# Designs tried in a protein design chat: VH-VL binders against DNA-directed RNA polymerase III subunit rpc9 (rpc9). Part 24

Target 1, 130 residues: DNA-directed RNA polymerase III subunit rpc9 (rpc9), of Dictyostelium discoideum (Social amoeba) (q54lp2)
Amino acid sequence: MKIIKKDKEEIITNFEVLQLLKHKRRIEEQVLLNEFVNNVIRYLETTPASKQTIESVKECKKSVTKLADTSGCKILTGEMLQILNIAPSSEVEVHLVIEDCEDRIDAKEVLKEIKNSLGEEAVIRDEDNL
Short names: E, the ipSAE of ESMFold2; O, the ipSAE of OpenDDE; V2, 0.75 times the mean of E and O plus 0.25 times the DockQ between their complexes.

## First folded at step 18 (VH-VL; framework fv_rocatinlimab)

Design Q4 (from M6 with heavy chain F104Y, light chain Q27E; at its last look DockQ between E and O 0.68; V2 from the best seeds 0.00; counts 0 for: pae O 8.5 > 2)
Fold by ESMFold2, look of step 18:
Structure Q4 (fold): chain C 130 residues (1-130), chain A 123 residues (1-123), chain B 107 residues (1-107)
Amino acid sequence: as target 1 above (130 residues)
Amino acid sequence: QITLKESGPTLVKPKQTLTLTCTFSGFSLSTSGVGVGWIRQPPGKALEWLAVIYWDDDKRYSPSLKSRLTITKDTSKNQVVLTMTNMDPVDTATYYCAHRTYDYWSGYHFDYWGQGTLVTVSS
Amino acid sequence: EIVLTQSPGTLSLSPGERATLSCRASESVEDSYLAWYQQKPGQAPRLLIYGASKRATGIPDRFSGSGSGTDFTLTISRLEPEDFAVYYCQQYNSYLTFGGGTKVEIK
């Protein structure tokens, strides 16, 4: 997902999009816009974003980023976005998300941090899992 | 309010082991997203990164110096300790410790530094 | 290892002038993981910029950073007397390396 700020653009996760849309002020007269927003929310509710929380996403990004910090390799922004959007559940899935993973970072450690932060089921403090 | 201060010997003989302590306040090294690093600067020369320790006790070392460095922490004392073995006159430098923090978009970086301590290796 | 080359080595300017400092990397610095520090004689470095363009806490808006890939720039739009110092760039994309510094001194 691409968010365009004035004079630049920024890429955000599906969870962040879902949070923005759920908290978006609605204008009742904007029927087509409201329906479009509802459809996007409905789609995102079928993805891992629906099982995530502000805290779990922040912790996951922080912990996975630390694995590469001050090391000889880096997890690219696009790879981190895919980790958060897909929530890999196996080393094979980590290898699909991180380009040339065998040469860069231990997929087992990445998966461990994903599980410790995101878990196999997300708990949303104000909502039940879907 | 974050402050760091380096302490340890200012003179070290060749082949000895240097032990430096970073004592800090205004943050806890048990807080997720926090680290403390060591950087040195030989007189008149550029800065050189040495090591980092993170809140979960994960550790990183400069690849050229890794075999000589050990970093540890004592979160109850708000201290980080760096040891560097087999000191040589070329290791004469001002040694700094620095707070490492996480930014969601820009990753980890050093935002607050101690005043530094000059360590001279001679004789 | 990513080598950072700063230019010029010394920049002689008067207060009120615009300073432009260059930092070139030997390899691409992904996601703009680049920082700038200011260091005055006898003092510790002070973080100015991280993420190539984000100002650190308490840094005046006359300091700005830009660039990506291999070419990065620190700009001081209007030099104040306290801005005469040495400036270092530092990448944190692959390990950590610092540039050699640019000394900004009064003409």
Scores: ipSAE 0.609, ipTM 0.845, lowest interface PAE 1.4, mean pLDDT 87
Fold by OpenDDE, look of step 18:
Structure Q4 (fold): chain C 130 residues (1-130), chain A 123 residues (1-123), chain B 107 residues (1-107)
Amino acid sequence: as target 1 above (130 residues)
Amino acid sequence: QITLKESGPTLVKPKQTLTLTCTFSGFSLSTSGVGVGWIRQPPGKALEWLAVIYWDDDKRYSPSLKSRLTITKDTSKNQVVLTMTNMDPVDTATYYCAHRTYDYWSGYHFDYWGQGTLVTVSS
Amino acid sequence: EIVLTQSPGTLSLSPGERATLSCRASESVEDSYLAWYQQKPGQAPRLLIYGASKRATGIPDRFSGSGSGTDFTLTISRLEPEDFAVYYCQQYNSYLTFGGGTKVEIK
């Protein structure tokens, strides 16, 4: 997700969005947030974003970026965003997130880095929330 | 404050092996995301990346020089060692070690450098 | 391997003038994994810009980086005497490569 700031545009993760919205909700306390905002929070809480931390997200980016460098390729910003937001749990999902993955990087290794950084619990799908 | 210093021979004969040591302070190579790399620069020429080693002992080499390069670390001593085999006069250059750091969106870059050591390859 | 071509090779300017340095990549990239370094004679390179447009710690505001894809630019809005040096661009999208450098010299 892109956020337009006063002087520049920045891409932010679902995790970051969730944190910001929760923070806003905390500040407003008894004041009900807009129904749309609450719905967004509820939705994001069903995604990997709810199981992520700032540390795990940063670590994932570090690890995957390093792996890409080792492979002599680059992970695009959009791909990284999807990696973090979707948290692929299989090689197939990695292939869906990384364009031409088979020609660029080892999907198995990518998956390993994702699991190691975000944690197994953050990668596992909660079918009850889908 | 982060500091790095290169040490080793300043004169090497052709076909010999160069061994350089980078001694650093102000950071630990056990910290996640941290790396130390080597870059060289022939006199009056551009910079050339040689190798990098990371906190997890992962290593990367310049594709063109990979067969000649070995990089290792001793975390307890805050040292990184680079070896380069089969030296040639064309390898005469100032050799730098540098701290490699990570930014959330922009990836890795070299933010701190040693002063470099001139290595001359001559008979 | 991504090749970076810097232009011009030499840029002769006077203090107070605007300097514009170009770095062109042989391959188009969507993300800007590009850094700029400054090197003065007899000194090690110093990081100026990373991520194409982010100033490193302690770098004056007169330095700015821009660009995307294959075309990147380092701009020095008003040259100071200490800014006369060689500038290198570096990419870290695919391994690590440096440009050939641009020498900014005093006119």
Scores: ipSAE 0.012, ipTM 0.613, lowest interface PAE 8.5, mean pLDDT 87
ESMFold2 (binder alone), look of step 18: mean pLDDT 90; pTM 0.912

Design Q5 (from J5 with light chain S32Y; at its last look DockQ between E and O 0.64; V2 from the best seeds 0.00; counts 0 for: pae E 3.3 > 2)
Fold by ESMFold2, look of step 18:
Structure Q5 (fold): chain C 130 residues (1-130), chain A 123 residues (1-123), chain B 107 residues (1-107)
Amino acid sequence: as target 1 above (130 residues)
Amino acid sequence: QITLKESGPTLVKPKQTLTLTCTFSGFSLSTSGVGVGWIRQPPGKALEWLAVIYWDDDKRYSPSLKSRLTITKDTSKNQVVLTMTNMDPVDTATYYCAHRTYDFWSGYHFDYWGQGTLVTVSS
Amino acid sequence: EIVLTQSPGTLSLSPGERATLSCRASQSVEEYYLAWYQQKPGQAPRLLIYGASSRATGIPDRFSGSGSGTDFTLTISRLEPEDFAVYYCQQHNSYLTFGGGTKVEIK
């Protein structure tokens, strides 16, 4: 999803979309739009975005970006977006999100920062049901 | 308000070890997303990054100078220390410490700098 | 290591003129990791632009940044007397390096 400021695009996470939609002022007469918005919210509630907070998202991006900052390692902004949207729970999933990960950044360190910021939801999402 | 100040010797001899201290106020190095870096500038020349230390004690060094540099912090004293071994006349420069901060949209950057201290290396 | 090449080395202009400063990278740099600094004689550098195009706190809107990939530009729309200084681009996409600087001086 792209949001334009001045003369540039901004790409936002599923968490940010969910927050915007939940706090969007509704116009009663816009029945089809309101129904569409409700459907998008319902979908996003099934994703990792529903378990995130402003603080956890900020901490995750801050800590993962630090791993690439001032180092020989690098992480692309699109890869950072996927980390937040997917919330990888294993090194294998980190390798799927970060292209050529073994040449660029230590997947174990990335996963550690994800767990420390996004919490246990990133690790145990398939075990929510009993 | 954030301030940083460099202190240490202004004259060193070749092959000596330089120790510089950055004393800061207006922020804590315990705060997530915060770091302190060192940058130098030889007289009349471009800026050169040396090292940075982050709130979680993660440390990064310029690859060309890594073997000569050590950066440490003392969060309780609001200090960061840079040690540079085997000084040479080419290392004569103004040395700055700078606050490294995180912006959600644009990542990490140096937003506040100390006044700098000139270190001269001569025989 | 990513090398940043700034051009011209010196830009001689009069107050009120438009300044255009170039920064070319040896490898592609995402705008997220590109910044510009201003340094006046005898002073520490000051952050002008981060994220290639975002102005730092307190920076006048006559300063603007643009570019992507390997080519980045700092533009000063109307030079003020206080804008005559040296300007550095900086990347932290891989390690951290500064460009060689562009001196903007009075013609």
Scores: ipSAE 0.362, ipTM 0.750, lowest interface PAE 3.3, mean pLDDT 86
Fold by OpenDDE, look of step 18:
Structure Q5 (fold): chain C 130 residues (1-130), chain A 123 residues (1-123), chain B 107 residues (1-107)
Amino acid sequence: as target 1 above (130 residues)
Amino acid sequence: QITLKESGPTLVKPKQTLTLTCTFSGFSLSTSGVGVGWIRQPPGKALEWLAVIYWDDDKRYSPSLKSRLTITKDTSKNQVVLTMTNMDPVDTATYYCAHRTYDFWSGYHFDYWGQGTLVTVSS
Amino acid sequence: EIVLTQSPGTLSLSPGERATLSCRASQSVEEYYLAWYQQKPGQAPRLLIYGASSRATGIPDRFSGSGSGTDFTLTISRLEPEDFAVYYCQQHNSYLTFGGGTKVEIK
């Protein structure tokens, strides 16, 4: 299990939470698992977090951050967290995550980077496969 | 160990084009998350960012100087070249190239710098 | 473009004293996109702090960065003789800009 080391506590991704809780579950396999914890794991397994890897999350944040780096664009920490947790699959979803996106950054470019880093399978919703 | 070194003319006439080369070692510009940037500093003044080029050939320029700047890389030679057109005495400065790296929690920063080269623009 | 204003312009202190340098941004900057550099006379800048509060490799623990939003601070808990230099803050949240610098000089 790979965990992203944090020096700062402000950003915790669903992926990280899922990994930590699964680890805890393994350690406590002989003990009756807390129902709340189990429910959280179950929920997160239905989110993009279940399709992410430490490498894909790192790559996504890197590439998306670069879009804003040394450019007129801004990406807020909270928006980055949502990008990782939600893994937008359309420009519309990007606009939902990034406030006033059209004035700040190219949604198409953001989407492209998300797909390239997290992978199409991690971004596509179940509804999109129907 | 990462090292960078600037090279090029130290004297340029007004309206001429400046061409500076950054030769580096200890890293590759093919590595994801890596970039090389140029920063200048007029004598006794503050630092000013000029341009940056990334591993994927993405290029960024200072908005005020964009029309005059071109940045390119030769990954095989570990070189980055900056050209600046229509030089003016006001462009007299020490020009630095610097390694730009990415950290997951802290974004991009210039962690290693060349010693800089003084470029004087004079008739 | 985000303008970074550093204060004071010059800080005169003695070795052993505490130095507090301010960097104020014209608009909000994500803390992860704020860095501090040290520059000694005749030398290139050296990275001190990145991500507002993370020390670069080899930087002594007497250097610390803090702040958020529009207000950031570099603190030198106990000045050493080698700490007298010019310090620049830098942001890359919108393009890339440096502050005007604060000169820490010996009193």
Scores: ipSAE 0.624, ipTM 0.862, lowest interface PAE 0.9, mean pLDDT 91
ESMFold2 (binder alone), look of step 18: mean pLDDT 91; pTM 0.922

Design Q6 (from J5 with light chain S32N; at its last look DockQ between E and O 0.64; V2 from the best seeds 0.00; counts 0 for: pae E 2.3 > 2)
Fold by OpenDDE, look of step 18:
Structure Q6 (fold): chain C 130 residues (1-130), chain A 123 residues (1-123), chain B 107 residues (1-107)
Amino acid sequence: as target 1 above (130 residues)
Amino acid sequence: QITLKESGPTLVKPKQTLTLTCTFSGFSLSTSGVGVGWIRQPPGKALEWLAVIYWDDDKRYSPSLKSRLTITKDTSKNQVVLTMTNMDPVDTATYYCAHRTYDFWSGYHFDYWGQGTLVTVSS
Amino acid sequence: EIVLTQSPGTLSLSPGERATLSCRASQSVEENYLAWYQQKPGQAPRLLIYGASSRATGIPDRFSGSGSGTDFTLTISRLEPEDFAVYYCQQHNSYLTFGGGTKVEIK
């Protein structure tokens, strides 16, 4: 999700969206929140966003960004967003998120950083919640 | 306040190895997201990145100079050392060490620099 | 490797004038990975802009960065005497490279 500020466009993660919507729900508790917003919250609670913290998201982005920093690799902003939102749990999933991954970056290294930062529990898929 | 200072020989003979030390204060290389890099600049020419070392001992080198470069850190002494082998007159330049920091939105950048040390390679 | 081409090589202007410096990349660079540095004679480079458009701490408002993709611009809205220097763009989208620099000199 992108937030347009005066002269700068910022991309926010599902985690951030979830936090914002939950906050809004708390503030507007006396008023019936529309069903759409509630459904979005409910959906996001089934995604990796529900298992993330601001610290883990920051650490993940930092670590993954470093992989590309001053190296022949590059990670697009959109790819970074997907990494955080999807939290790949396998090399295959990393390949799905990063286009032409095999030519750009080591998927194994990316996965390692994701697991180290977000934690195994945040990366492992819970099929029962899907 | 963050400060960095380069030290080492100012004159090196061809084929010899250059060893430069960056001594810094105001930050720790144990802090996540922190790095220290080396950049050089031949007289009257543009800047050229050489190497960077991160808090977790991850090391990056310029592809063209990788075979000649080694970067190490001593966190306890707040020092980073760069070695460059097989020096040539073409390597004559001012060598800078710089603090590399991380920002959530913009990634990494060099926000503080040493004053640099001129290294001349001559017979 | 991404090559950054800066233009013009030299920009001659008077104090009070607007300066526009260009940095063109040989391939697309994420806007977050583009920075600008200022270097005065006999001094080390100083960070001006990071993330293409974010001013570093202590940098005056007259400095601004913009651009995306392959085209980036540093603008000095009104040149001060202390602004006459060499300016470098830098990317870390692929390895780390600097442009050739633009010298802003007094006319």
Scores: ipSAE 0.619, ipTM 0.859, lowest interface PAE 0.9, mean pLDDT 91
Fold by ESMFold2, look of step 18:
Structure Q6 (fold): chain C 130 residues (1-130), chain A 123 residues (1-123), chain B 107 residues (1-107)
Amino acid sequence: as target 1 above (130 residues)
Amino acid sequence: QITLKESGPTLVKPKQTLTLTCTFSGFSLSTSGVGVGWIRQPPGKALEWLAVIYWDDDKRYSPSLKSRLTITKDTSKNQVVLTMTNMDPVDTATYYCAHRTYDFWSGYHFDYWGQGTLVTVSS
Amino acid sequence: EIVLTQSPGTLSLSPGERATLSCRASQSVEENYLAWYQQKPGQAPRLLIYGASSRATGIPDRFSGSGSGTDFTLTISRLEPEDFAVYYCQQHNSYLTFGGGTKVEIK
């Protein structure tokens, strides 16, 4: 998700959008706007954002960013945002989010930090009974 | 109040190993998002980053000096130790340790520095 | 390796004047990975700006940073006597390197 502000382009995660909308001041007369906001919240509740907290998102970003800090590679801002939005549950999914992952960072270590911060349950797909 | 202080020899001979200790207070190196780094500055010249150690014992080294550097920590003593082998007169510099901290939007940065210790490598 | 080239090498100004310091990177640097430090004679560096434009704790608002890509600027809107020092830019987009510094001195 991409938001453009006056001074600079800013990209925010689905969790941040969900928090923003849940704390948005509502004006009762704005019936159509309120319905739109409710529909967006309902959608976001079906994504990993619904199982995240301020603390778990902060821990994930902190720990994953450290893997690249002062190293020969970096995790791009967009890649970090996709990690939080998708909550990769396998090394394959990590490879889809981080361009050229094999040359840049160990996908096993990224996945470990994701699970340690966002939680094993939040990462596992809800397809056990499929 | 975050403070850091470097200690160790101020004079070493060529080919000797330098061991510097950073003793700090006002934070714990067991806290997630925290690290301690080492930076040096030859007299009259620019700063040069050497190494960082993080709360989970992960370590990073300057690629040009990696073979000569070892960084370790003792969380119970609030200390970080840098060892640099095979010292040469070109390594004469003021050595600083610095607190590395995490900002959610801007990532990691060095916000608090020690006063530095001058290490002279005699010819 | 990302090389940071600072210009000018020396900037001679009077108190009250505006200082504009340039930092050019040899490769694109995401603004999150760009910082500015001040160093007075005989002292440790002091963090001024991180994330290209965010002021560190306790830094007066006369200091501001801007830029993106390969071109970054530190501006001191009105020089105070205590601002005469050397200023370094620093990137950690790939490893960590510092610029050569810009000395701001009394004219």
Scores: ipSAE 0.603, ipTM 0.827, lowest interface PAE 1.4, mean pLDDT 86
ESMFold2 (binder alone), look of step 18: mean pLDDT 90; pTM 0.916
ESMFold2, look of step 19: ipSAE 0.482; ipTM 0.781
ESMFold2 (binder alone), look of step 19: mean pLDDT 90; pTM 0.921
OpenDDE, look of step 19: ipSAE 0.569; ipTM 0.853

## First folded at step 19 (VH-VL; framework fv_rocatinlimab)

Design R1 (from Q6 with heavy chain F104Y; at its last look DockQ between E and O 0.55; V2 from the best seeds 0.00; counts 0 for: pae E 8.6 > 2)
Fold by OpenDDE, look of step 19:
Structure R1 (fold): chain C 130 residues (1-130), chain A 123 residues (1-123), chain B 107 residues (1-107)
Amino acid sequence: as target 1 above (130 residues)
Amino acid sequence: QITLKESGPTLVKPKQTLTLTCTFSGFSLSTSGVGVGWIRQPPGKALEWLAVIYWDDDKRYSPSLKSRLTITKDTSKNQVVLTMTNMDPVDTATYYCAHRTYDYWSGYHFDYWGQGTLVTVSS
Amino acid sequence: EIVLTQSPGTLSLSPGERATLSCRASQSVEENYLAWYQQKPGQAPRLLIYGASSRATGIPDRFSGSGSGTDFTLTISRLEPEDFAVYYCQQHNSYLTFGGGTKVEIK
């Protein structure tokens, strides 16, 4: 895991949170805390984070950043976070994640980058979790 | 060690096409996250981005110059070629190619530059 | 297109002094998308700072970047003789643009 710089706002993805929590040492005496952590893990396991890898997340960030890079569109940090956490599976979902998307960037291209980096399976949500 | 070197004509006539080649070493354009860009600088003026090409053959151009620019790569030769059509004296500048890299937290930046080549457009 | 305005145009200082360079964007720029370059006479630009505040490899700690939104700053805590050069800020949040540059010259 990359060290977070103190003086910068950094993106912490659900994947990263999930990994941190899974690797966190349990304190048997702290029953409530452990239960809370387990609940959070359980929740995140139902999200795209459970189907992501450090490589796929990095690739997605890289690809989406490239798309935004040297283009007419700005991708905000919050939008990037949502892209990674939500893993849009349709253009409509991309429009929900990126504000004023139709005026900023081609949703189809964004979706393509997401699918190529995270994988189609990782983007597909279980209908039962919706 | 990453190195880049620009080559091509140093004198171009108006309305002619400029072709510049960037030959590089120390990295490969087959590596994910890698790009090579072109930046120019008129004498005594500021830097101006022209184009960039990435490992996956994605190409980006300056909006104002897009119609005149073409960027291509030959990964096997470690070369990137920039063509600029309809050259004008106003296009007289030092042209640089530069390595573009990705950082997980901070995105893309030009971390290594060629020495640049001065291109003069004159009749 | 985001326009970067650098100020002052020229900064005359003596070795050992503190230099503060400003880069103002016409629109908000994500801090991760702001970089600083140094260019000495007759040389190619060199990356100094990326991500607004991260020093590139080999860059001395006397160089620091800060800022967010539309206002960014490059600071040279103590000018060395080799620091007299032109400095450019650059953004890639919307296309890729450079500032007009600030020349740091010896007083």
Scores: ipSAE 0.048, ipTM 0.738, lowest interface PAE 3.0, mean pLDDT 89
Fold by ESMFold2, look of step 19:
Structure R1 (fold): chain C 130 residues (1-130), chain A 123 residues (1-123), chain B 107 residues (1-107)
Amino acid sequence: as target 1 above (130 residues)
Amino acid sequence: QITLKESGPTLVKPKQTLTLTCTFSGFSLSTSGVGVGWIRQPPGKALEWLAVIYWDDDKRYSPSLKSRLTITKDTSKNQVVLTMTNMDPVDTATYYCAHRTYDYWSGYHFDYWGQGTLVTVSS
Amino acid sequence: EIVLTQSPGTLSLSPGERATLSCRASQSVEENYLAWYQQKPGQAPRLLIYGASSRATGIPDRFSGSGSGTDFTLTISRLEPEDFAVYYCQQHNSYLTFGGGTKVEIK
């Protein structure tokens, strides 16, 4: 999860990095740069970012922010970044990405919003093995 | 152009139930990231949030008033309904409904408001 | 809950003057979760500023917002006759609360 800050404190998700790199203009003579970019793309394609779209990321942000807005708490910008980058598939994983989650927000509700926005197929819980 | 309009009784007796309807146009409450909220303002006093309902039927209520409030929607009629039980003279206020929208960096905010309807609670 | 305290309660100013309105929170509010509204007598509130500093659609550039943490400011660089109104701040960092308002009136 690479955070790129600017004057307005903007950070970007792994999905956004993947989109930027896939649309990057390549200059044939920049062999080392091209190989570095290829390696980063190959890595990101193994992460949840490869299953995301502009629409699913927007929907996840809207839904999780709505949940926080109406639950008397706020999801921090860094926590939202981790939600999108990791795409938690269980309550345990939600607790890992949200600091002091049990005191702030219902992990079950967060997980439901993540699944509804990012897709059930990419977020499979292994409940039968527990 | 987004518009909202409140309708319902303007005079209510103590202990009665108030039912207010917000009829809107220019947006759909099925659109992701959209909500409709209710806010009231007693004469000469500050604004107070009451409730909000979102496009996915998620509902939230002001903690101090939650036991008295019910919010529902009918997306086909472009309406949101607020019910408030056990009215008291202190609940005399102008009641507004407002469109709630999402911005990527700033979260949700109330960008369009109805004209408001004054509800007086008196014997 | 987060309590928003607006000061002063009333600003008495002349057209053309600069107005500075303060909103102080009882605990930290992320600047993206603070909004400002204008309300003229007999009218509904109108969104001015969201995200602490972003102008809503159709709001003139004489309105600006700033601040972070617990201290937020709305500035009107040059008051116009239509700007004499009550101004409210609002946070949604924890539930939804409004400040008590600052009335800007003609001196």
Scores: ipSAE 0.007, ipTM 0.652, lowest interface PAE 8.6, mean pLDDT 85
ESMFold2 (binder alone), look of step 19: mean pLDDT 89; pTM 0.913

